# Designs tried in a protein design chat: VH-VL binders against Flagellar assembly factor FliW (fliW). Part 1

No score or structure here was measured in a lab: all are predicted.

Target 1, 154 residues: Flagellar assembly factor FliW (fliW), of Carboxydothermus hydrogenoformans (q3adg3)
Amino acid sequence: MFILRLFSPAFGEIEADESQIFSFPEGLPGFSHLKKFLLIRHRDNSPFFFLIAIDEPEIYFILIEPSRLLADYHVELSCEQQGLLHLSEETPVLSLNIVRIPPEAKEMIINLKAPVVFNLQEKIARQIILDADYPVRYPIPLSKVKEKADAGTK
Structure headers, positions and changes below count from the first letter of each chain, unless a header shows other numbers; antibody chains are not in Kabat numbers.
F, E and O stand for the ipSAE by ESMFold2-Fast, ESMFold2 and OpenDDE, each averaged over both directions (binder to target, target to binder). V2 = 0.75 x the mean of E and O + 0.25 x the DockQ between their complexes.
[cut] stands for letters that were removed.
The coordinates of atoms that the task and the answers printed are left out; those that the model quotes come from them. Centres of patches stay.

## First folded at step 1 (VH-VL)

Design b1 (framework fv_bexmarilimab)
Fold by ESMFold2-Fast, scan of step 1:
Structure b1 (fold): chain C 154 residues (1-154), chain A 123 residues (1-123), chain B 108 residues (1-108)
Amino acid sequence: as target 1 above (154 residues)
Amino acid sequence: QVTLKESGPTLVKPTQTLTLTCSFSGFSLSTSGVGIGWIRQPPGKALEWLAHIYWDDDKRYNPALKSRLTISKDTSKNQVVLTMTNMDPVDTATYYCARLYYDSSGYYPFDYWGQGTLVTVSS
Amino acid sequence: EIVLTQSPGTLSLSPGERATLSCTASQSVSSNYLHWYQQKPGKAPKLLIYGASSRATGVPSRFSGSGSGTDYTLTISSLQPEDFATYYCQQYGSSPYTFGQGTKLEIK
């Protein structure tokens, strides 16, 4: 397996397995020109992930695994959306949501309407706008996030 | 200025396929968050959503009509095409295309509409 | 599917009066996804209010929206002649994305 090396202004020198690279056929909103991203989990049991653009490493997103914080949150995809992601019954899937932490905020804001869905077998991902009535700006206290992250062990 | 315009046949016979084209200007369907939807309105009746397509080719269809509908886009031509198979007199309606806009505010309204095209289905 | 019921079906008023139009959803809808459209005879609908309470660009301040959950209201504080039209509410919370049957505002 070849180890990818890149330099990120936010994270310094990164060495990652090429298996952590995902193709984004449509990129992400505002960054349609960026088609390849590196997905890194913050730490082994963290609900947080970083998604770093391979071609422009200064561009990155913070993602969270929402099921670990919100028990009632479920990502249900239409047959058409499953087709766009090459999903079948047995395809391993990871669904994460982009978060924003504004300056001076005591809360992070989760986009629950548009998760980023990863096909772990084919290494493709897309941000999908869900049919369900989920908010684009869902605030959650940073203290609650830390409490859940610290308590969560699998 | 954002403009949308529908084009296609105004008269269709029962069992035929209807093809409608939405041509637009003032924005690009390559812009993240933008989509185009189709809505119809039978004479004197309420509005009924049919289908829409987003900038990323994500497609949604009204479940009641899904087996009859196909939506596609040509981003380079600023066009979205809707096809509807097996037309019936009950499908007589004015057909509109309209822009869907998803921004960071997350409202998803149909913010600009075409003028509409009346399609009559009769033999 | 979410059914939107608008009341009254027809509202007859005079210029200068206040109009109150209701839209009731069969199940809860986030206010972010409830929108109001105005349609004049022979014309396409025009976006009036989005996200229950935000006025679209160019919409006069006499138009206001409010509500949450299942109950939403459109208010026109002082009717002008050009306001006599049919008004539709719409939800974008879940598919199929439905419209109400409309409220026709007619001159008395």
Scores: ipSAE 0.006, ipTM 0.594, lowest interface PAE 10.0, mean pLDDT 85

Design b10 (framework fv_bexmarilimab)
Fold by ESMFold2-Fast, scan of step 1:
Structure b10 (fold): chain C 154 residues (1-154), chain A 120 residues (1-120), chain B 108 residues (1-108)
Amino acid sequence: as target 1 above (154 residues)
Amino acid sequence: QVTLKESGPTLVKPTQTLTLTCSFSGFSLSTGGVGIGWIRQPPGKALEWLAHIYWDDDKRYNPALKSRLTISKDTSKNQVVLTMTNMDPVDTATYYCARQEDFLYYFDYWGQGTLVTVSS
Amino acid sequence: EIVLTQSPGTLSLSPGERATLSCTASQSVSSYYLHWYQQKPGKAPKLLIYGASSRATGVPSRFSGSGSGTDYTLTISSLQPEDFATYYCQQYYSTPLTFGQGTKLEIK
């Protein structure tokens, strides 16, 4: 067990368990030099996660669990893609999508074409470009996300 | 309408510092989703990426030139500034600023470019 | 860094002909992060194709892109006089962002 402490300009002091650290063998596009990320689920059971680069903590991504917002969104991986992620039938998997939430915006933009797939057992993750024709920029009103959060009655 | 325009000196002496300003309109770096990149092109040569800055102040530099480059933004003025130290004749090029999309990292709108000649 | 090699360096054709331009990456990139630009003499580059196959706004249907892994192609189905220009591919699958060396499309 190891407790990692790092400082993020966006999140302050962060303490993380080793189990929350994921290896990205190819990094993320534009950030191929960043191979280790910390995955933190947003508090209060929101659909949001934060992915923070361990070596450069000023770099972070906001991810959503899209199945909680979009009922017809399905991530189907090819045999080759499953191999790259070391997935077997029994492997626990988390699939999240990168979102952009610009300051002063009324919408968030979701990349539905390229989910980030996490192997929760081996702690490996990759951004996978799906064969399905999902949009790379899918806008969703922030009010819709708030309504779903409020309906949860935390 | 989206427009970008480079400004700065067109003639620089060897060892001097170059400062270029990108002024843009039709979008804002405060609302996100985009950044500004700087790309140069020596006469008759290929395009070379130098640096970019995004709405959230994320800054990236070409490792080959990183020690010489500084990029900053002033969102209230719709400006991005690139500074390059220790100019050499080999740095003679047309310098472009361009708007960079934030998911696929392509440049969808470009300034006209400014030719910077480095000579004594 | 990922090196993009474009071939041929110069392609001499006549209006009405089909042009095929190649871009080869030194390692596999996602097609999602491979883009094409057109540059006319004295002008800034213009985005043509993003994500290997999607036409940018206002780009005529005669331009198409394809490819995956290391091998990408830009095709112009029937050359117009305004298409004679230099074409560049670009990746940002891996930092640093790189461009190919260009293919010059010239009139025969």
Scores: ipSAE 0.023, ipTM 0.666, lowest interface PAE 6.7, mean pLDDT 87

Design b11 (framework fv_bexmarilimab)
Fold by ESMFold2-Fast, scan of step 1:
Structure b11 (fold): chain C 154 residues (1-154), chain A 121 residues (1-121), chain B 108 residues (1-108)
Amino acid sequence: as target 1 above (154 residues)
Amino acid sequence: QVTLKESGPTLVKPTQTLTLTCSFSGFSLSDSGVGIGWIRQPPGKALEWLAHIYWDDDKRYNPALKSRLTISKDTSKNQVVLTMTNMDPVDTATYYCARLEYDDYWYFDLWGQGTLVTVSS
Amino acid sequence: EIVLTQSPGTLSLSPGERATLSCTASQSVSSSYLHWYQQKPGKAPKLLIYGTSSRATGVPSRFSGSGSGTDYTLTISSLQPEDFATYYCQQYGSSPRTFGQGTKLEIK
């Protein structure tokens, strides 16, 4: 089996399976030159993921699985958007949202307007701007995030 | 309208404890993403951040003064209380409370009028 | 602790002139947490600019902020009489939260 090894300043030495590598045909906003990313779940059953640029491992994003925190959040893609991601009704898909944590770490800011949608079969992903009127900056207190994570491990 | 007002003694003796209350209206500390901070300004000098408290009761203190400061809130009364022990003449200053708002950034968007506290025997 | 140094300490200008006020941090600060306050004699500070370049509600368009890293600037494009005040920069990104020593903008 093939194992990718890379060094990330934020995470140290990383060993990952090739199946965790995703192609981003358009990259991400501000990083259009980065087309290959490694997706790692923080811990087993954690709502958090890290998305690390393979060609520039100092560049990474923190992503969250929104269904773990927000019961009423639904990602509905247009026909055109489904085409861009090569999705069919049978395609396994993962939808995550980029978060940022301000210096005080009292809240997490979730971009609910633009989830990152992963085609798990073809290993391609895109950040998609939803037609639904979700906020680009949705704050959630870190205490609520911890509460949901703790409930999941019990 | 949103208002904040500081109250407490205007004169304290050296070694005494100062207790200041910030009373506010037009918002609640039960609202996520708000807080109240205390900032002081000695006559003719710069602003100095002392402490703040968030809606979830988490607290931050200026490390230089941490051993002397206690901040607490009473959400039902719309009040935040700052206590500072062992007052010294050098602590003479105008003390402000200010609303700490979160909107992608943390900043003090609204300030009380301030209360001058003189420390003298 | 991050020290914010403002220059000049005092700036003497006439109405209609452009004012440029500088704030230099002893180490890099996030532009999202660099703010500017205006204080008139005997009054509380008033939020003017937050996150380096966003004007607070009711702040006239003649006020603008810019900068990144360690160097930040507040510009007033055409001074009005009510603009003569002391201006403070503040960083919120690192504990302790610190303010600059202020720049006093005075008529003359």
Scores: ipSAE 0.005, ipTM 0.512, lowest interface PAE 13.3, mean pLDDT 86

Design b2 (framework fv_bexmarilimab)
Fold by ESMFold2-Fast, scan of step 1:
Structure b2 (fold): chain C 154 residues (1-154), chain A 120 residues (1-120), chain B 108 residues (1-108)
Amino acid sequence: as target 1 above (154 residues)
Amino acid sequence: QVTLKESGPTLVKPTQTLTLTCSFSGFSLSTYGVGIGWIRQPPGKALEWLAHIYWDDDKRYNPALKSRLTISKDTSKNQVVLTMTNMDPVDTATYYCAHSEDYYYGMDVWGQGTLVTVSS
Amino acid sequence: EIVLTQSPGTLSLSPGERATLSCTASQSVSSSYLHWYQQKPGKAPKLLIYGASSRATGVPSRFSGSGSGTDYTLTISSLQPEDFATYYCQQYDSSPWTFGQGTKLEIK
């Protein structure tokens, strides 16, 4: 039984169990030295997640569950990419996309080209650059995101 | 539209310090994942990376030149400044600044470059 | 530092031909951090391929990239006159960031 306690400047004291910790064999772009991340959901049924670096908790990413916001977005992995993530037919998988919220903006920008794919069984994750021609900067109004997130809690 | 433009002296004497400014528009260097790099190219030679500064003020320098280089940003002016001390004729090159979003997107937009000649 | 070696140094071909340019790294590089640039005389480099295989915006479909580990390839399936330029590979995997020495693609 392992309970991790860490202090994040953005989130204060966080308590998490081992099941929320993921190994990133290659880290994330710009942060290849960070190999362990904590994944937490913003609220029950929220489309938002936070990915916090265990070794440097001031570093965190905001992720969304894109299927709740974009009906025609599909993550298709090559056989090689599935191998890198240890995916089999039965493996529970979660695919999330990193978002940026520029200062004073009314839009968030979603990276649809490079989802972060989580193997929920083996606790490994990778950011995968898709072969599909998805944009790396996909803007969505924050008002639309809030509508869809709030509807999910009813 | 993202644009960058280099400015600074076009002629520098040996032993002097070079100061170059990269002025940009169309993005904020406070946005996560965004960085600006400096790259140089001597006439007829390959590209050589010099330094990079990121949205979180993380700074990276080419170790071969690290003791001579300083990179800084002024977000209120939309500028990144590179200084290089103790200039030598072999430092004659076209100097570029370039925009990047995270490391996996490459340097997608470059300035036009500024030729700096080092001679007496 | 990671040294990127491009081959050949000069490639002489005619329009319509297929060009294959190689980039070999002295150490393993994640394909996510391997990029290709095109540079024409007197101009700044232009990003062609990022993450080894993804075309940058506005780059024609005749350009493709592939590779992993230490071996990377840029292919131009049918050369157009405007494709004769110098091509550079670049890695962002480990500091210092490095470029290859370039492959000059010239008209035969």
Scores: ipSAE 0.000, ipTM 0.505, lowest interface PAE 13.3, mean pLDDT 85

Design b3 (framework fv_bexmarilimab)
Fold by ESMFold2-Fast, scan of step 1:
Structure b3 (fold): chain C 154 residues (1-154), chain A 120 residues (1-120), chain B 108 residues (1-108)
Amino acid sequence: as target 1 above (154 residues)
Amino acid sequence: QVTLKESGPTLVKPTQTLTLTCSFSGFSLSTSGMGIGWIRQPPGKALEWLAHIYWNDDKRYNPALKSRLTISKDTSKNQVVLTMTNMDPVDTATYYCAHIEYGDYVFDYWGQGTLVTVSS
Amino acid sequence: EIVLTQSPGTLSLSPGERATLSCTASQSVDSSYLHWYQQKPGKAPKLLIYGASTRATGVPSRFSGSGSGTDYTLTISSLQPEDFATYYCQQYGDSPYTFGQGTKLEIK
């Protein structure tokens, strides 16, 4: 069992299991030099996750599990995209979307066009641009997000 | 309400260095995903992207101008500074700063622009 | 570098007519990263359409965008006097960010 220890300016000292570490072969857009990230769920059964760059822990992203907020949203990958992620029908997969929550805004903005897809078995992940016509900037009222997030714990 | 405003000299002599400041309100560069870009437009010509900087200090420069450009931010002052060395009359243009977000890469709010004339 | 070519360079039309503006990329661009801007004389550009087809806040429904791959179109269904301006497409499918050369929409 490997335990990773790192210091994040946003989260303080973090101890994490190796199973929470994912390789990003091409990084993320704008951050191609960052190849390893730690994935942490905000709290048990929360729809929110933090993705923290291991080599530069000041860099982190907020992600949401969109299926818990949007019933009609589903991630459909091409054969090429499935190959890049080493996916089969039996592979456990987690699909999350990057969100922005500005301090003064009443809305959270979700990138539905480009989910981050995690292969939970092989510990690799990629941001995938979907063929489906989903928006890059999808606003959701923060009140709606809070209500659905709270319902997930009950 | 998001607002941006460019400031700096309106006249620059050839070979001098241009320094422009973008002052903004309505958002912070401490907020994840936030960035500021610089775009210029010579009179009667197309828009040309120069550089941008994100909340985490990630910087991108137009490769054609990279050796001449430096971008930096002061998050506490809500300012982004662009420096361009060795100015030439061909660099005469209106210079804009604009808000940009990581992920969609769209310039959604723009400053009014500042015309910089390069002449002897 | 992805080059965006806009056509026509100048489009002369009357109020009430339909305008169709084209933007062609030298390489395939994901439609999520293709945007349109409107610029009036002496003013800063204004975001009009982002992600090829989504109208920015406050943009009238007469404006619509479409396209994918290398071919993108901006359509104005019934021109109003305030629509006569220069229109630019922009991409960030790859670095650097590039803009088209613009299409000037002028009164006939």
Scores: ipSAE 0.000, ipTM 0.550, lowest interface PAE 11.5, mean pLDDT 85

Design b4 (framework fv_bexmarilimab)
Fold by ESMFold2-Fast, scan of step 1:
Structure b4 (fold): chain C 154 residues (1-154), chain A 120 residues (1-120), chain B 108 residues (1-108)
Amino acid sequence: as target 1 above (154 residues)
Amino acid sequence: QVTLKESGPTLVKPTQTLTLTCSFSGFSLTTSGVGIGWIRQPPGKALEWLAHIDWDDDKRYNPALKSRLTISKDTSKNQVVLTMTNMDPVDTATYYCARELFGEYYFDYWGQGTLVTVSS
Amino acid sequence: EIVLTQSPGTLSLSPGERATLSCTASQSVSSSYLHWYQQKPGKAPKLLIYAASSRATGVPSRFSGSGSGTDYTLTISSLQPEDFATYYCQQYEYSPLTFGQGTKLEIK
């Protein structure tokens, strides 16, 4: 296995195997120069993930698994978008959404319009702008998120 | 190559504490995204997850057994230790340790298992 | 906790036949967190399929997985004698991590 060693100002020293590394062919909006990211789940069974740029570890994103909070949220990709991600109906996929948690805020803001879709087999990912009319800024109370994370989800 | 092996007593008396050690090679628990889980299987029954510990020292326990379980790691020895208090005959099982990959949370390599019999 | 119900409990088939094993979750789980293991008598479980459909290293192509939501399936396209084993599904989208009760595949 290949081991990556990384120093993140936010997370300290990190060691990761290749299974956690994803290629972003187009990077992310505002960060097109960053093509490789490390995906780390915050804690076991946490709905939160951290996405850390390998080449610039001071840059990271907080992501959430929206299906764990929002039953009505469905990521439906066009044929072209599925092609860009090398997805077939049998490809294991993880869909996460970038969140913003301002300091001292009591709400988390989720971008439901543009999920980050991960092909877990080929280790490629892209932020996809959905055709569906989802909001770019969807607030959710942090207390509801904490209840789910702390109690263990059912 | 990745290997894991369980060790500990094969016979425990009721009310005693069980201590099991998982010794592994071919990887390190300093590697992000790697953890060790403990799973048990009573004779002829299904698999039951007990606890896990990961590279970040995050410890998770089965809520049904949480008050009885403690998991710890010694990265210098490549070992993970599980302690279970107040053993009962119903705890008779084969105990496995296995490497867990976070993100997807599956067990890709398993130890051979160690049978622990709880009897007077 | 999520209960995984496997059916049938026991399946008796001949070599060359197709086996279809089901795993039903009491609540919807993401396919990324559903996995299948094979356990032969007296041995530790072995990872077969992870993330519902990805075959683990060294697993023969006759094994395939599919499904989403609450319904998942493990298929063995042409049974071999060495496939006699108990098969378990596992989820860890929700705490605690749970396994199904197993399907015992018997070669008749």
Scores: ipSAE 0.000, ipTM 0.497, lowest interface PAE 15.5, mean pLDDT 84

Design b5 (framework fv_bexmarilimab)
Fold by ESMFold2-Fast, scan of step 1:
Parts: sequence; C-alpha cells; structure tokens
Structure b5 (fold): chain C 154 residues (1-154), chain A 120 residues (1-120), chain B 108 residues (1-108)
Amino acid sequence: as target 1 above (154 residues)
Amino acid sequence: QVTLKESGPTLVKPTQTLTLTCSFSGFSLSTSGVGIGWIRQPPGKALEWLAHIYWDDDERYNPALKSRLTISKDTSKNQVVLTMTNMDPVDTATYYCAHRDYEFWSFDYWGQGTLVTVSS
Amino acid sequence: EIVLTQSPGTLSLSPGERATLSCTASQSISSSYLHWYQQKPGKAPKLLIYGASSRATGVPSRFSGSGSGTDYTLTISSLQPEDFATYYCQQYGSSPETFGQGTKLEIK
C-alpha cells in the first residue's frame, strides 16, 4: 500500500493512505494552484476534518460536517454540478463546509453557501456554490456545537 | 501566558473519593480543538495518562481506570475537575493537569502537580 | 494498548558528550503522535519534541528527534549540565495514550 509522508508546520509529520488524498481540479478559491489535498478526520467521532495541501503543507482548512450541527441544512446539487464531480446515484459522497475559528471568538463561522463536496469513489472534490440562499458567514456559538454533538448517538 | 494549577486534598483515606480541580488561564476551553488532560506519577515511577476532556465535551478515559474516573469542565470558571472513586494506597502519586491542542495532541503546558497521599 | 519501551533505563554520561535515547512502540504508530518530555526532579514534565522531530518553543537546537513506525530516537548533540534529567516518550496514536517508562540521564 502507498503511504504518503508529509511535514506540516501545524501538524508535524503526517502519514496518510492513498485513500485520504483528493484531487481538486480547480483547487479552492484563492488557491487555484493547489490541486491535491489530504483529508483527515480530527478524532474518531469528531465532526471536524482538516484539509491539508500536499504541495504546500503550511496551507490547511478546517471543515465541519454540517448535518451534525444544522438539521435544516441540505446540499442540493444541479445536474451540471453533479457532472463536474462525476456523481451518479450510486456514488458515495461526503459534503463538508469550511469553518473559521478566530483566536478570541466564542463562535465558529461556517460557509454554508459553498460546501466542499467529495466524490469518495473517484477521489475528486470541489467547492460548490449552491443555488439556495445560504449565508457565506454563518456564526454558531461553540455551546451550540456541543449541544448538537451530544444529540448524535449510535 | 498559559498557566495551569492543580488543587485539592493532599491526604486521602482508603475507599474515599478524590476530587481535584485544574484552574487555568491564558486560553479558553470554548476554543475549538483545545483540551485538558490529567496525568499522574507515583513516586519514582513513570507517567500514566488518566483522562482528558475537549472543548466539545468529548471525554476519554484510561480503560484500566474508567469505572473510577469522571472528568468535567466549567468553561465559565476556567476549570476542569477530575473525580476518582475508591482510593487505594497504590493511587499515591503526583497528579498533573495539562493543556492539549488538536494540532499535535501533545501536552504542551503542564501544571506544577499536586502530591496526593493515600494512607490509613 | 500500545506499549512504549525506552532504552537504556539509565544512561551515564559527562557534559559535552552525545546522548542517544530510544523509544520502541509495540505497534507501528504515526510519527505525528509521538512526543518527548523532559522531567527534572520535583518538577512537572516539559514538552521537548512533538511529532517525533519538531522542537517545542524555547528548546535548544542540541535536542533533535527522529524516527517512524515503531522506532524513535531522541538525540542531544552536546550535553549541558542542565540536560541531566529523566526523558519520557509518549504516544497518542492509539487509545489509551501511553508513556514509556523513562530514561534517566545521569552524570558519570
């Protein structure tokens, strides 16, 4: 099996399986030159993920699984957007949203307008701007993150 | 600057419950990724991890001691509390609380430790 | 449970010498989850190296870490008097997180 070794200033030495590597054909807004990212779940049952640029490991994004925090949030993709992601009815998909957590903030800011959608089969991902009228800056108190995490049991 | 300090009783009788408080400053447990762990060290022996709690109330316990341990936080007071039931002389140790961030999962700042002696 | 075995248990050296301390894990772990701590008598442990090879803030350049998989090493290139202490490795690659038994570095 293929093991990728990467050194990140934020995360130290990272060892990753090929299955955690995703291609971003257009990169991310502001980072169009970065085409390969490593996706890591923060902890076993965490709603948080890290997306680390393989070619520039000092660049990373914090992502959250929005369905664990917001029951009314739904990612609906157009036929064109599904085509860009090579999605079929049977394709396993993961949808995450980029968050910002300012150092002194008591709130997490979620970009609900532009989720990052991952095709888990073909290992490609894109940030998609939804047609739905979701905000690009949605603040959520950290106490609400705890509340919603506690609601999820299995 | 980050500081942590342990407080609680220094002497405990066998079968009693130990309650230790970690008071901290320089960071908030409401900050995503931040956590506090408890580690103990019997005199002249190695370090042993006991439990940790994170900003999202995720709790982890050493399986060998899980039935005896409870960890909780009070974010408004900047405190984390560890409770350990049914104390035994073998539990005599210096108890530390330490800050852990999500980036490296290391214990980067430690309290001074509090020696807890269990004897009859 | 991952067991960390440190060797030697005690290392006797003189100031100016090179120290090499080993930590072996019973199972392969990611190096990003292996850390080294320094503890002086009567004091709390201090983070020395995180992620197998990164020096913590304020740690002198004479300290370096290396390794991957099951084998990790802490090296002190030229011992200073203040370096004589006990060193512990720790892993957070698998629950429960564990510490090694320690290597005591003492003056010869």
Scores: ipSAE 0.000, ipTM 0.489, lowest interface PAE 14.0, mean pLDDT 83

Design b6 (framework fv_bexmarilimab)
Fold by ESMFold2-Fast, scan of step 1:
Structure b6 (fold): chain C 154 residues (1-154), chain A 122 residues (1-122), chain B 108 residues (1-108)
Amino acid sequence: as target 1 above (154 residues)
Amino acid sequence: QVTLKESGPTLVKPTQTLTLTCSFSGFSLSTEGVGIGWIRQPPGKALEWLAHIYWDDDKRYNPALKSRLTISKDTSKNQVVLTMTNMDPVDTATYYCARTPLYEYSYGFDYWGQGTLVTVSS
Amino acid sequence: EIVLTQSPGTLSLSPGERATLSCTASQSVSSDYLHWYQQKPGKAPKLLIYGASNRATGVPSRFSGSGSGTDYTLTISSLQPEDFATYYCQQYNSYPYTFGQGTKLEIK
């Protein structure tokens, strides 16, 4: 694999494996023109990931691994949605959710209705709107998020 | 409660070096994603960003002023220091420090210090 | 650097009226990186709107933001006496971070 070098205003110079690059055929809502993103885990054992647009590194999203916080959250894809992501029964999959943290809020807002699903074999990803009745704005106390994140490290 | 406060000289002679300290409470600059920036505003004029320092000691400078600026932090004292060399009367401004709560695109400068007016004159 | 141009420079209105403030970027900016600040005389700026359309904590519902690409707008639907201040837009999209020159909202 070749080493990719990017300059991100938020993260400085980034050196990453090309294996961390994912194609987004539809981009993301509001960013349909951005088709390639770099996925980086914030730290070892962190529930947080950063998704950085390769063509416009100023643009990035914060994602969280929901299983670290919500034991009963399950991502179930329809047959059509599995087809869009080129998923088979043996395909390794990663599902993450975009988060927003308002200023002075004591809560992180997670979009549980629309996870970003990554096909780790084909290196393609999409934001999928689930049929399940999950909320678009699910608040979790920041203290609880930090506690769960720190438990993985300590 | 989050608070930030600037301190330093209010009067500086041309060619001298300005050193300003930002003291803060209610958060730690060791918290992942947190940063502190310096912004100045000449009397009656627009805001101008000068420099930024992040929790991981990553430093960013306005390219127009980069050769004159140094930013550093002392995490144990909850302080960020800005040094600006070769002061000129055009550098007369109110200097602010402000927090960015996360390396997060949807956040701006969410808390600001009160500002300190620095006048550059002979 | 990305230059932000605000218009009008000064807006004179009466309480109860609607204010519309514009911010135009010299280059396309992701809406997630455009923020609005309110500054009252003798005070530090206060974060008002982040990511083009999200109200900061404690900001009244009469304040709203919109826009994408190069064109952004801040609207105050029914002006209150405390709203007369200078408003700045700011981009966080690229270094150096830049601010507009400000729009002064003054009482008529």
Scores: ipSAE 0.000, ipTM 0.498, lowest interface PAE 11.6, mean pLDDT 84

Design b7 (framework fv_bexmarilimab)
Fold by ESMFold2-Fast, scan of step 1:
Structure b7 (fold): chain C 154 residues (1-154), chain A 122 residues (1-122), chain B 108 residues (1-108)
Amino acid sequence: as target 1 above (154 residues)
Amino acid sequence: QVTLKESGPTLVKPTQTLTLTCSFSGFSLSTSGVSIGWIRQPPGKALEWLAHIYWDDDKRYNPALKSRLTISKDTSKNQVVLTMTNMDPVDTATYYCARVYDILTGYYMDVWGQGTLVTVSS
Amino acid sequence: EIVLTQSPGTLSLSPGERATLSCTASQSVTSSYLHWYQQKPGKAPKLLIYDASSRATGVPSRFSGSGSGTDYTLTISSLQPEDFATYYCHQYGSSPFTFGQGTKLEIK
């Protein structure tokens, strides 16, 4: 059932069900006042997602599923961080990273230091700063991203 | 709901400057990764790319025509303007503006204006 | 600049037949930047296939694209009357962004 309708300047009219709505108890850096976001996948089997603020739909973020591109990237959360996200061993979790795409989209910049972790069961999410020494600005060619995404559907 | 429409003179004399405006609705040129391109097509000939302007005001021009072309945007008016100097009868063509949207899938032109025929003659 | 050469220039076929259109690039183009547009007489071009093989929204399943490197193909499995149009390949991999010269599908 798609019951939510939003108008986004970037995406036009969007229809989504409540299962795609996530609560961000602390919002995102620079947007602490925004507590509810809609998560939509860019296309079937795409590694890309859009995270759109429900209360201010002109605000959105582009996210990527990094495990599909970077085999050595692992999101390891402390016990405290797992508690903040209400995670247990059985909880389905999705970890995505915010990307910045500079002019002409030859490369994208991934924030590997601060993934956004989603509790798919309780519909809460947080941006977590990892203890691991990952860069906040990691460039990757878009052509490599697209080749990997296409291969993943086979 | 996304629309683009070209406007400007339909007749231009040789040596004059052509100014075309692309007016659009249903999206913002402030959106990261969105751009507007201009393409022309002489009668019975192939499509030729002219220029692009990106959300961050970055600009690209066809090198063969760069000395004659200027592209600019007014984000508050939802308009992109293309100027082409020293018009010649060979520049007679239908001029299109198109949205290049979806920075994630390779910058294709997903929505085109209807086109405006510009005839260059005395 | 990357030159895109389409073949054949004109293809005469009957409804129900299969059409195969080729696009050859003078230099390798990543498939993510190779797109196909359909143009009907008197109309603006319409996006048909993007990223070499992905169908645009609303494009019928009889249209398919394939290819990599320098060789790309657009196939229409069973021609309908509305498919008789001119088809252009386009590369957005490097500036200047170029189009092929077009393949015209016409009714036999």
Scores: ipSAE 0.014, ipTM 0.521, lowest interface PAE 7.7, mean pLDDT 84

